# VHH binders against o75319: the designs that were tried, part 172

Target 1, 181 residues: o75319
Amino acid sequence: GNHIPERWKDYLPVGQRMPGTRFIAFKVPLQKSFEKKLAPEECFSPLDLFNKIREQNEELGLIIDLTYTQRYYKPEDLPETVPYLKIFTVGHQVPDDETIFKFKHAVNGFLKENKDNDKLIGVHCTHGLNRTGYLICRYLIDVEGVRPDDAIELFNRCRGHCLERQNYIEDLQNGPIRKNW
Short names: E, the ipSAE of ESMFold2; O, the ipSAE of OpenDDE; V2, 0.75 times the mean of E and O plus 0.25 times the DockQ between their complexes.

## First folded at step 12 (VHH)

Design L74 (framework vhh_4orz_3; at its last look DockQ between E and O 0.33; V2 from the best seeds 0.50)
Fold by ESMFold2, look of step 13:
Structure L74 (fold): chain B 181 residues (1-181), chain A 119 residues (1-119)
Amino acid sequence: as target 1 above (181 residues)
Amino acid sequence: EVQLVESGGGLVQAGGSLRLFCAASGFTFDYYAMAWLRQAPGKRREWVALITSEGETDYADSVKDRFTISRDNAKNTVSLQMNSLKPEDTAIYFCARQDWDYPEGFDYWGQGTQVTVSS
C-alpha cells in the first residue's frame, strides 16, 4: 500500500529557502490517493507544494527526489513541468560515495544551466530531513567550503526541524573529506 | 537495546496452518510499523506482510488472503497467522521494525524462525 509514511504528519511540509544557496527542502508530497487517509489540514499534495513555494515568492527549477520508492507521487502529477531527478538513496547509513557524487553532479549541472535566474533546487526524501539534510550539507561543505556546523545550523533553521540521525551528523562534522568528481 | 524474538516456526504439511509470534522490547512499540519478511533457501529476502502503527495491513500478492498479520500493543507482540501453506512458503521468517525515517527499509530484525512446508 498507500499508507501514510510513519511520522510524516509531524513535519512541516516545506522549509524556507536557505539564504546564500539555491536549496529548499520539503517532505515528500503525497498524491491524491493518499488524501482519503488525511484530514484536510494534513494534506500536502504536489499542488500544495507548488502553492507554498509561490507563497514564498520563489520558483522551483529542479526537484531532486531521494526516496527509494515511487509510490508517493509521479512526476506527471506535478502541476507544472519542472525537471525531476530521482536519486535512489538508501537510509540508515551515511549515503555512499556514488549517491553523494550523483547529488553533487546534479546540483552543479543545475547551477551552471540556471546561472541567469533565481530558481531553486527542491530536495526531499520521505520527511525532508535526514537524507535531505545530509546531502545538502555534504554539498555545502565539500563544494562551497562551508563549515560543517554552519551548514547544519543553516539547514536546521531553514527546514524548521533539526537533523536527527547521529551517524549523519557525526560524518558531516568529523568524517572524511570527499572528492567532488 | 531493541530486541525482536520470533517463535512458532516448525514443520507442517502442505495445506496446514502455523502461527508465528514476535516479542518486541527496548522501544516504544506503538510508534512503529512492524513487518514479517522471509528468506527461502538460495533466494533473496522478501517482505511478506506489514502492519502500521495505526493498525492498517498490507500483504505480498503471494500470501494475500492466506496470511494475516496482527499486533497486540498491550503485549508488544506481532503475529502472523499462516493458512493454506504451500511448499513455496518454506523459508526463515523474520520479524522486522520499519525505520521511521527510512520507511523503504527496516532497521532491526529478529534472528528468524524456520518454517518448513512438506509436500
Scores: ipSAE 0.553, ipTM 0.781, lowest interface PAE 1.8, mean pLDDT 92
Fold by OpenDDE, look of step 13:
Structure L74 (fold): chain B 181 residues (1-181), chain A 119 residues (1-119)
Amino acid sequence: as target 1 above (181 residues)
Amino acid sequence: EVQLVESGGGLVQAGGSLRLFCAASGFTFDYYAMAWLRQAPGKRREWVALITSEGETDYADSVKDRFTISRDNAKNTVSLQMNSLKPEDTAIYFCARQDWDYPEGFDYWGQGTQVTVSS
């Protein structure tokens, strides 16, 4: 069915660009079939995503979808000019090394190919918070050498919501660095 | 550890009623929608009823107007009131936590409770 994910309405649809990075986090946009279950002001479609990004005077260059399902929207709902990457990521548990590697690889590839512009990497899971925040922070820590607490603080501030899961936070703060290749 | 424990199953005559209970633990109960599923012998497991964290309900056509799902967030329980039971309702009933990120829509299940409706 087209049920709205639990607590989806509780989160800001789109965060802010993370200063010093190309990352922006947002909650999952919902395709049109979900609109009948939402108040107009609650709606957040793929089109709305791009409108909100534009309102921030930004442009998306890549969307990384971390949800473990395909029910929320279709890649065809996105502009053809913006590549879409699906990384199936199980919720609630710390992403495995393969998932982390896939994410890092995608980000690095994008950055190599987009040196001549300032387009953003849009990352989302269901709420655009825990899985999204972990992988972004993991990248900043492992690849950019950012201090874990600084990465977490930066993400939380820009997303407008704080990472909630202690296992993610603990892994970011005290867990081992993961290989970048 | 997430735990779901069903109770209330049993033998009942056609036209009778049963109330199933599910006790949930190990997670923030009010963050999740909960559901009842059932599996009859030789049949595929099927969705029966769903209740969101906000109390919105949905039912399979086969049980609509006969079954009522409810939840008590203070007690971390979900219930299924089954009225006008039919022999075709005979099945193992499972309490499940809903997660739309999973292909099946659920990530945890209980052990189930047997419901038998005699003609």
Scores: ipSAE 0.564, ipTM 0.810, lowest interface PAE 1.0, mean pLDDT 94
Fold by ESMFold2-Fast, scan of step 12:
Structure L74 (fold): chain B 181 residues (1-181), chain A 119 residues (1-119)
Amino acid sequence: as target 1 above (181 residues)
Amino acid sequence: EVQLVESGGGLVQAGGSLRLFCAASGFTFDYYAMAWLRQAPGKRREWVALITSEGETDYADSVKDRFTISRDNAKNTVSLQMNSLKPEDTAIYFCARQDWDYPEGFDYWGQGTQVTVSS
C-alpha cells in the first residue's frame, strides 16, 4: 500500500546536522504515488529531502534507510551520486547487535572514504526518531565516547523531536557498549 | 492497559460468511491503524487486512474481494466481514494494533478467535 504512515505528518521532515558529527536525521521520504494523499505543504519526496538539505547549506554523501519495508520510495528515486544503504531494522525492540554492527561499519567506512570533505550521513526510519536516534546515539556513545545523556540531548535538539521509546533510552543510558567493529 | 478482545468466530460451510469483531480499550483507538492476522495449525502467521486511522484499507491477495475490514471509532471496534469462505481460510484470527513508530509490526494482540470452514 500507498497509505501515509501513522503520525508521519506530525514530525518535521528534516532535522539539523548534529554539531561535531556528520549525522543528519529525517523522516522517510515518500515517492510521487503518495502525493495524492498530501497537501502541497505536506509533501516530502526524495527530491524535497535534497532541496531541504541544500537550504541548510549541507550536502548528503550517504543515506542509511532503517525501515523494514521498501514501499515508501525506491533507491532509483535518489540522485545517482548519493550512495544508498538499506539496513532492515526491526523496531519496537532495541536493535540487535548485528544491526548495530552493520550501522557502525557503514558509518566508519563513509568517514574513512570522506576525510577530505564535509558531506553528511543521512539516517532515517519511518519518523526519523526512535530507530534513527537509537543507532546514531549508540554510535556516538560506543565509537566516539560521548556520554549517553549528551548524545541523546544532541539528537533530540537537532532532530527537533525527543526519542519516545523508553526501552531505547534505557539501553543507551545503562546498556553495555557494543564492541563489534 | 491495552486490551483487544475478538469475537464472532465459529464453524461455517464453504461459501458461507462470518463477521469478526474486535473490542479495543486502554488507548486512543482512533489514533491507530488496526489489523487482522491469522494462523492455521502448522503454518506461519499471515497478515490479512489493515485499516488506517483515516479509514483507508489494505488486504492480502489471498483475501482480496472476499473480506472487508471496517472500524467504528465511537465504539472502539474493528470488524472483519468474511464472505465466500474457503477451507483454507480455517485459522485462528487475531486482532492487532499497528505500532505507530514501527508500522511494519504490531505491538498489541488479542487472544484470537477460531474460524473453521468445512468442505
Scores: ipSAE 0.757, ipTM 0.868, lowest interface PAE 0.8, mean pLDDT 94
ESMFold2 (binder alone), look of step 13: mean pLDDT 86; pTM 0.861
OpenDDE, second read of step 13: ipSAE 0.444; ipTM 0.748

Design L75 (framework vhh_4orz_3)
Fold by OpenDDE, second read of step 13:
Structure L75 (fold): chain B 181 residues (1-181), chain A 119 residues (1-119)
Amino acid sequence: as target 1 above (181 residues)
Amino acid sequence: EVQLVESGGGLVQAGGSLRLFCAASGFTFDYYSMAWLRQAPGKRREWVALITSEGETDYADSVKDRFTISRDNAKNTVSLQMNSLKPEDTAIYFCARQDWDYPEYFDYWGQGTQVTVSS
């Protein structure tokens, strides 16, 4: 179905690049079939995503989709030049070690292969906030050695919305470091 | 208010059949995937069968080829045909709505209907 996700309209479509990183977070783009249920100004399609990224003078080099469904858009809706990676990520709960590892591995792989450019890693879940923010922050903390509060603040500021789930915040602030390999 | 009301449970002998029904209200039924869950005594609630808004079905391995889930969007109902029932199928069966935002979860379910399979 084409039901609009709950509270989806409440979040900014696309955040800002996180300074010092290659990350940018956004809410899930919706394929064209959803447009009939949205006001024109509410629409956010895969095409709109790329347009908004371009408006920021940025370029996506990778999209990491953390949603647990394929009903929102298809990889075919994306330019062929931008790789798409699906990491099924359970909502509401802290991602498990396997999910964290998959995310880190994907990011590290991208960075290794894209040293010669400044393309961004676009990350999204449904709202591009909680799961997205957790995994990005987890990477910054575990791999880049960023202080948890700094990572969270950076993400929140750039996304334009704050992480909402206390279990995610608590784990980032006080949880153990997860393995990077 | 979202409501799910199960019916059709009962006592049957092993090898018997039951058909469970679920009446849904309070939401746009055809937007959502629906499922049947079950919880046996002392066990965790487990997924049994799923039917998408488009009519695609999936089953737990334990019930595959024995159970059939179906839906009627005109009537806002979900059903579960249960054949070749086993004592291991004894449980409270719940009709559940799959969470739209987080498909890995179910956000609503009814009070359940008791299914008891005697050996």
Scores: ipSAE 0.262, ipTM 0.652, lowest interface PAE 1.5, mean pLDDT 93
Fold by ESMFold2-Fast, scan of step 12:
Structure L75 (fold): chain B 181 residues (1-181), chain A 119 residues (1-119)
Amino acid sequence: as target 1 above (181 residues)
Amino acid sequence: EVQLVESGGGLVQAGGSLRLFCAASGFTFDYYSMAWLRQAPGKRREWVALITSEGETDYADSVKDRFTISRDNAKNTVSLQMNSLKPEDTAIYFCARQDWDYPEYFDYWGQGTQVTVSS
């Protein structure tokens, strides 16, 4: 499909780095073919993503793409120096344990291999909000021992938009801690 | 609360035309992308056409250039104009609302309307 995702224009392209973590969240970049449907100020290509990260004096070391499609941009549109990981994440429902563990393993592997630098893990779904916020918060709660309310507040503040899916919020606040495998 | 009601299905000869309608209620219609999907007997449901809140349209390859999706926000209605119908278009046609956050999921569906195309 060549259509712009619903409400995509309503969300900030890139949030701020989440202090005390290596995470930064953003909405899905759209490849050049979508630019004919956007005003210049609305464009957010893979190249625009890297420019905006650089403007914050940050550097990406990994992109985790949680979308359940490949129509928005290709890995080839990204710099070869930045690893890309696709995790086809089913939305609407809370992500399953397998998806959660894949995300945790990717993050843990990146952190182990990047101890000597300050590069960021960029995470996105379609809007960089619900699936993205859930998995980042789930990691902070389960692996780093952050209180659920603190994780959610940190994500909301840094993303510039609040998690909207009530079932995701409830699982983070009251659900079980997921074992790493 | 959310309701989608299809109409306009029927029997038509190959090469003929039909227009399907979907009446929506219980939500802010003009905020959502709307779609038509179909299901033939013994087969899984397949997506046919989509129209976004801004009026962008998209079509499955099998119906491209034959079907046209449109919407009327004042009437809370989405329509599907089907031209040059083929026997393989025979199916129950469903109106659906797209989940805004996970676009691969349709969160509400109508009961469907039967379209039968005879050879």
Scores: ipSAE 0.733, ipTM 0.861, lowest interface PAE 0.9, mean pLDDT 94

Design L76 (framework vhh_4orz_3; at its last look DockQ between E and O 0.41; V2 from the best seeds 0.43)
Fold by ESMFold2-Fast, scan of step 12:
Structure L76 (fold): chain B 181 residues (1-181), chain A 119 residues (1-119)
Amino acid sequence: as target 1 above (181 residues)
Amino acid sequence: EVQLVESGGGLVQAGGSLRLFCAASGFTFSYYSMAWLRQAPGKRREWVALITSEGETDYADSVKDRFTISRDNAKNTVSLQMNSLKPEDTAIYFCARQDWDYPEGFDYWGQGTQVTVSS
């Protein structure tokens, strides 16, 4: 009884590393039980994720899973060497300050502990688009001082798909900087 | 303007059947998964059934084998056939549209239709 999320097939599995950052975005990997509903070229398992990252000559050091569900894959399906962090992120509405703070704290912690390597922070929601793009751009704007339009353009280009939620785009462009002390 | 309007609720004896309908308007109905949820007195809202854009169905364990969800894309309608009704099925039944981007949640809801099952 596992159904494929609506429009999941419409999106590229993995984007490219966002230049000047440690971020890479992708759509949710689907465990083997979903593969009976997919053609071979449509499959994107946790294993497929790591193979595609390696094909780009990159290496994951952390996965941040923003989905508000555990039905798509289990942390046990990931290599033991790659930390997995779940941040249950409510979609539709702009993520709340608590969620934004958790994301920023996780990213800052990773960067501090990984100064001597070039490993990436992999971020995903269901499509690797709106929640994923919002939180990555929010980090770049609030912490790195990137101009909002530049952050959005960088994400869109590297993900290969544009942020679609207008309320998310509006908040990134015109909303306040979130100072989570 | 997205609208979901439920109908078909009522009073029925245990063991009986009811068919609920949800008329949808204001969006491209065929693109979205549609769901039925219910809320019994003093309890939280619970998911009952889902039908995807491709017609795949899923059900809560409590209603499996008794309820059938279906859709008619030409009429923009989702239906719930409820058989072998039990007093525990008494609730307000809501039609909902699944958010495509946040499929863990629902972005539009109907007002609900009351189903009462007497013992």
Scores: ipSAE 0.795, ipTM 0.898, lowest interface PAE 0.7, mean pLDDT 94
Fold by ESMFold2, look of step 13:
Structure L76 (fold): chain B 181 residues (1-181), chain A 119 residues (1-119)
Amino acid sequence: as target 1 above (181 residues)
Amino acid sequence: EVQLVESGGGLVQAGGSLRLFCAASGFTFSYYSMAWLRQAPGKRREWVALITSEGETDYADSVKDRFTISRDNAKNTVSLQMNSLKPEDTAIYFCARQDWDYPEGFDYWGQGTQVTVSS
């Protein structure tokens, strides 16, 4: 079915580039078939995503899709020049080590291949908040050595919404460093 | 304390009808999609019906046109009207809450209510 994900309308479509990083977070774009259930100002399509990124004077070099479904849009809806990577990420619980490793590996590979440009890694789950924020913060903490509270504050401010899942927040703040990269 | 409590199960003859209820508490019910799932002995749990916070419904093919899901946001209840019951509808029926942040899954489940359809 083409029902709008619950609470999806309540979230800003695209955040701001996170300073000092190559990350930008956004909620899942919805293909045109969803739009009959949306007011015009509520629409956020794959095309709208790219327009909003350009309005910020930025360019996407990779999209990492964390959803456990292909229901919302198809990779063919994206410009063929932008790499797309799906990392099936289970919700509710803190992402497992395999998922964290896949994310870190993808980010590090992108940074090596794109060291001579300033393109961004776009990351989304359904709302671009909890799974997205967790994995971005986990990367910043484990790989970049950022303090947990600083990573969380940076993500929240740039996304425009605060991380909400308490088990994710607790794991980032008090959990072990994952040295799996 | 999120809690989902099913009721209304029982024994019914084939061709009969039964209505299940799910009482929800401990969360803002009107914000969530709710579902019914069922599990027959020796089988995997299967999705039966879903109703969104705004009242949109979906059904598994096996129950389409026989079952009706509905909700009452004032009473925090989800109902499943089951008509033209068949022996293969025999199962434990579970009320579940869709996780809004992970809509691919369900984050809370009831204890289930047994439905047995005899010929």
Scores: ipSAE 0.605, ipTM 0.815, lowest interface PAE 1.4, mean pLDDT 93
Fold by OpenDDE, second read of step 13:
Structure L76 (fold): chain B 181 residues (1-181), chain A 119 residues (1-119)
Amino acid sequence: as target 1 above (181 residues)
Amino acid sequence: EVQLVESGGGLVQAGGSLRLFCAASGFTFSYYSMAWLRQAPGKRREWVALITSEGETDYADSVKDRFTISRDNAKNTVSLQMNSLKPEDTAIYFCARQDWDYPEGFDYWGQGTQVTVSS
């Protein structure tokens, strides 16, 4: 069905670019079939995503979708010029090492191939907050050597919402560094 | 802590009726779609009925027009009215909270209630 995700309306559609990084987080855009259940001002489609990014004078170079379902939108709803990567990530749980590695690998690959531009890595889960925030922060911590609290603060500020799940926060702050290979 | 507690199961003759109940706690009930699933011995767990947070319902073909799922947000309950029961409806029935970000589409389950339909 086309059930709107729980609390989806409560979150800002798109965050801000994280200074010093190529990351931008947003909540999951919903395909047209969901619009019948939303007020016009609540709608956030793939098209709306790109419009909002443009309004920030930014350009997406990659979308990483962390949702565990494909029901929200189709890759075909995105411009052909923007690659789409699906990393099925179970909600509520700290991502496993494989998921973390996949994310890191994707980010590193993008950065390697996009050294000549300033396109952004768009990352989203359902709300673009917990899974999204964790993996972005995990990358910053493990790969960029950012202090955990700084990474979390930066993400929260730019997303416009704070990481909510304690297990994610705890793992970022006190958990082990994950392998980058 | 999220809890789902099923009740109402039992032994019934073919053609009979049962009404199952699920009491939910530990979360904002009205935000979530709820479902009933069942598992017969030696068979895979199968989806039976679903009700969205907005009250929309869906049913498996095998139970369509016989079963009715409903919810009471004030009481944090979801119910399954089962009419015209058949022996093939014999199974453990589970109440589940829907979450598409989980492999099975559900993140929490009850312990289940046994439904036995005799010929």
Scores: ipSAE 0.328, ipTM 0.671, lowest interface PAE 1.2, mean pLDDT 93
ESMFold2 (binder alone), look of step 13: mean pLDDT 86; pTM 0.865
OpenDDE, look of step 13: ipSAE 0.262; ipTM 0.645

Design L77 (framework vhh_4orz_3; at its last look DockQ between E and O 0.37; V2 from the best seeds 0.52)
Fold by ESMFold2-Fast, scan of step 12:
Structure L77 (fold): chain B 181 residues (1-181), chain A 119 residues (1-119)
Amino acid sequence: as target 1 above (181 residues)
Amino acid sequence: EVQLVESGGGLVQAGGSLRLFCAASGFTFDYYSMAWLRQAPGKRREWVALITSEGETDYADSVKDRFTISRDNAKNTVSLQMNSLKPEDTAIYFCARQDWDFPEGFDYWGQGTQVTVSS
C-alpha cells in the first residue's frame, strides 16, 4: 500500500516544543515513494522533518515511532546520529499498561543520558495526534505531576491540533495515575 | 449510529463469480476508506481489499487480479466483485470502515455474509 493515510494532509507536519519539557510532536514522515501523490508544499519526508526542527532552532535526540506499521518510512531514512525507537501502539483503545511503561522507560532513559544538553524527544503516530498526545500527556501527568487539563491544553496548543478521541481524554482526566516508571 | 450491512453472499461452484454489497449509513461515507475482510473456519480474520476516499485500491496477494473493490458514494455502497472463485475463498466476508486515526485497524464492522465455494 502506497496510499496516503486518510486526513494526513489535514494536519500540521510539526508542532512546537512543549515548553518546560523535552517533547515535540509531529505527524508520520512519508518516504520519497509517496511524493508523486503530493504537491511540493504537502511533502513531509524524514529529511523535511529534520529541516523543520532546525528551523525552530531545535535538535532531535530521539524519535519514538508509535505507528503499527513500517510502510511510511524506514529507520534507515533517518540520520544515524539520532536514535529511533519503535513502540507498536494499537490505536482506538487507550494504550495498555505495557505500552505506557515502555514509553515512560524510554523517555526517562533519554532524559538521564541527556542531562547536559537540550535535545528533544520527537514523538509521532500517524497524525501526531491521539496516540502521540495521549502518551506525552500520560507521561506529564504520571511522572511530572502536571494537572491533566494543563497537560492536554499544553499538548493541544503546541501541536496546533486538539486531541480528538474522547476515550483518551476521559482516561487522562479521570483515569488512575500509572506509577509504572 | 454507524451501520454496515452486507449482502450478496451464497453458494457458488469453483470458477464462478459473486458480487458482495455493503450498505453504509450514519456517517459521511465519502470521507472514509472502506475494506473487505474474511474469516474462514478455524482461521483468523484476514484483510482482502481496501478502497480509499479518493478511490485508490489495494488487495491481498491471495485475491489480486481476481477480486475488484469499488464504491458508489451517491448510494453509500462499497462492493466486492469476486471472479474465478476457489474453495479456499470460502469464508464469512465482512465490510469494515477503516479507522482514520489508526489506519491499520477498523472501527466498525458489519455482521458478515457467508460465501461458500464448492469444489
Scores: ipSAE 0.792, ipTM 0.895, lowest interface PAE 0.7, mean pLDDT 94
Fold by ESMFold2, look of step 13:
Structure L77 (fold): chain B 181 residues (1-181), chain A 119 residues (1-119)
Amino acid sequence: as target 1 above (181 residues)
Amino acid sequence: EVQLVESGGGLVQAGGSLRLFCAASGFTFDYYSMAWLRQAPGKRREWVALITSEGETDYADSVKDRFTISRDNAKNTVSLQMNSLKPEDTAIYFCARQDWDFPEGFDYWGQGTQVTVSS
């Protein structure tokens, strides 16, 4: 089924670059087959993603797709020059240590390979909010030493929507620092 | 407190029909996609049908054209009309709510209702 995910239309397609980081968050782009169910102004395709990034005078150097499905778009819908990484991230529960490690490893690898440019890591789940915000904040807290409340505030402001899933927020604020990177 | 309560299961002859109902409470029903899943003895739970908040439907190939999912937002109910039943449709049928934030999964389930199709 190519139905539009619930509430997907309610979220801004792309956030702003998070200052002091290499992250930008967005909701999942939807391939052309979904557009029959969307008004023209509601469309947000892989092409639209790249156009919006360019409009911000930014460039993506990596896309990390956190969805637990392959139905929204295909990697071949992306420019070949932009690396794509799928990290199957189960929702409902705080992402497990294996998922967190994969995310940290991907980010650290990107930063090493891209130390001489200013390209961004684009991160999305379905809505670009809870799974996306959790893993970005987990990285900032564990690897960059950012205070939990500061990481959450930065993400919320730059995404344009607040993290909503309470168990994620609780884990970020009061859970242990993860040393799995 | 989210609750999903299935009813309408029972014993039916092959070729017969049955209608299942799911009563939902504890959440804003018309904001969520709802689904029916089933689990036959010794098998994994499998998806059967889904209906979005806007009324769009989708079906597993094995039940397509035989089953119809519907919803009544005024009564907070989901139903599954099951026609041309086969012995392989025998299973416990579960009503489930799709997690809007993780639509690849379901965050709440009912207790299930048994459907038994005899030959």
Scores: ipSAE 0.659, ipTM 0.837, lowest interface PAE 1.3, mean pLDDT 93
Fold by OpenDDE, second read of step 13:
Structure L77 (fold): chain B 181 residues (1-181), chain A 119 residues (1-119)
Amino acid sequence: as target 1 above (181 residues)
Amino acid sequence: EVQLVESGGGLVQAGGSLRLFCAASGFTFDYYSMAWLRQAPGKRREWVALITSEGETDYADSVKDRFTISRDNAKNTVSLQMNSLKPEDTAIYFCARQDWDFPEGFDYWGQGTQVTVSS
């Protein structure tokens, strides 16, 4: 059914734009059917997402959904003007090369097509933290040449929460660069 | 480390009852929905029963009205009361933690406990 993800309430709904990038991370918005299980102040819907982004004087140009399920919200819940990309990403484990490539390709494609604006790439998994942080950092490291520790620090600061999983952190810090083919 | 340890399995005659237990540790138990799965010889693992963190329950059609899943958050346990057992209920029963970010919706399960129902 409509089970609220574990610890979902513990995380800030939306982070801040990462300076020098077009990335913003947030936790998964929940469709209306979940609201019956939440206090009003805990609710975070797709509509709320866009309101919060607006409050930051930003605009989303792309949403990348990394959750492994489609039960949290529907693409139809989003404005038609914002493209939605689903990349099914298994939890807890370091994303495989294919997943990493898909993410990089999507980001690069967006940047190529959106050179004339400053719209953001919104990325989320369940909590908008571990998988989200890993892939964003992986991109910054592999594509932008950012130092791993700088990427991680930047993400953590902007998300308002720190990457939690050591395997992700270790891979970012010491793992091999993934090809950008 | 997440651990799920099943117990309570055994041999029982058709029409009999068993109560399975699962002891959970290594995570915040009340955050997760829990389930029982089973796998018979030569068959794929199938979902049997689920209980949400809020206590809502769901059952496979094959066990509905015969099985009852419950949980004790104070003890970090999940139970499965199995009544009116049938030979086709023979299987290894697994306690599982639900997580939709994993294939089939479960990220951890125990080693299982054997349930054998004789004719």
Scores: ipSAE 0.537, ipTM 0.786, lowest interface PAE 0.8, mean pLDDT 94
ESMFold2 (binder alone), look of step 13: mean pLDDT 86; pTM 0.860
OpenDDE, look of step 13: ipSAE 0.520; ipTM 0.775
ESMFold2, look of step 15: ipSAE 0.621; ipTM 0.820
ESMFold2 (binder alone), look of step 15: mean pLDDT 86; pTM 0.861
OpenDDE, look of step 15: ipSAE 0.513; ipTM 0.774

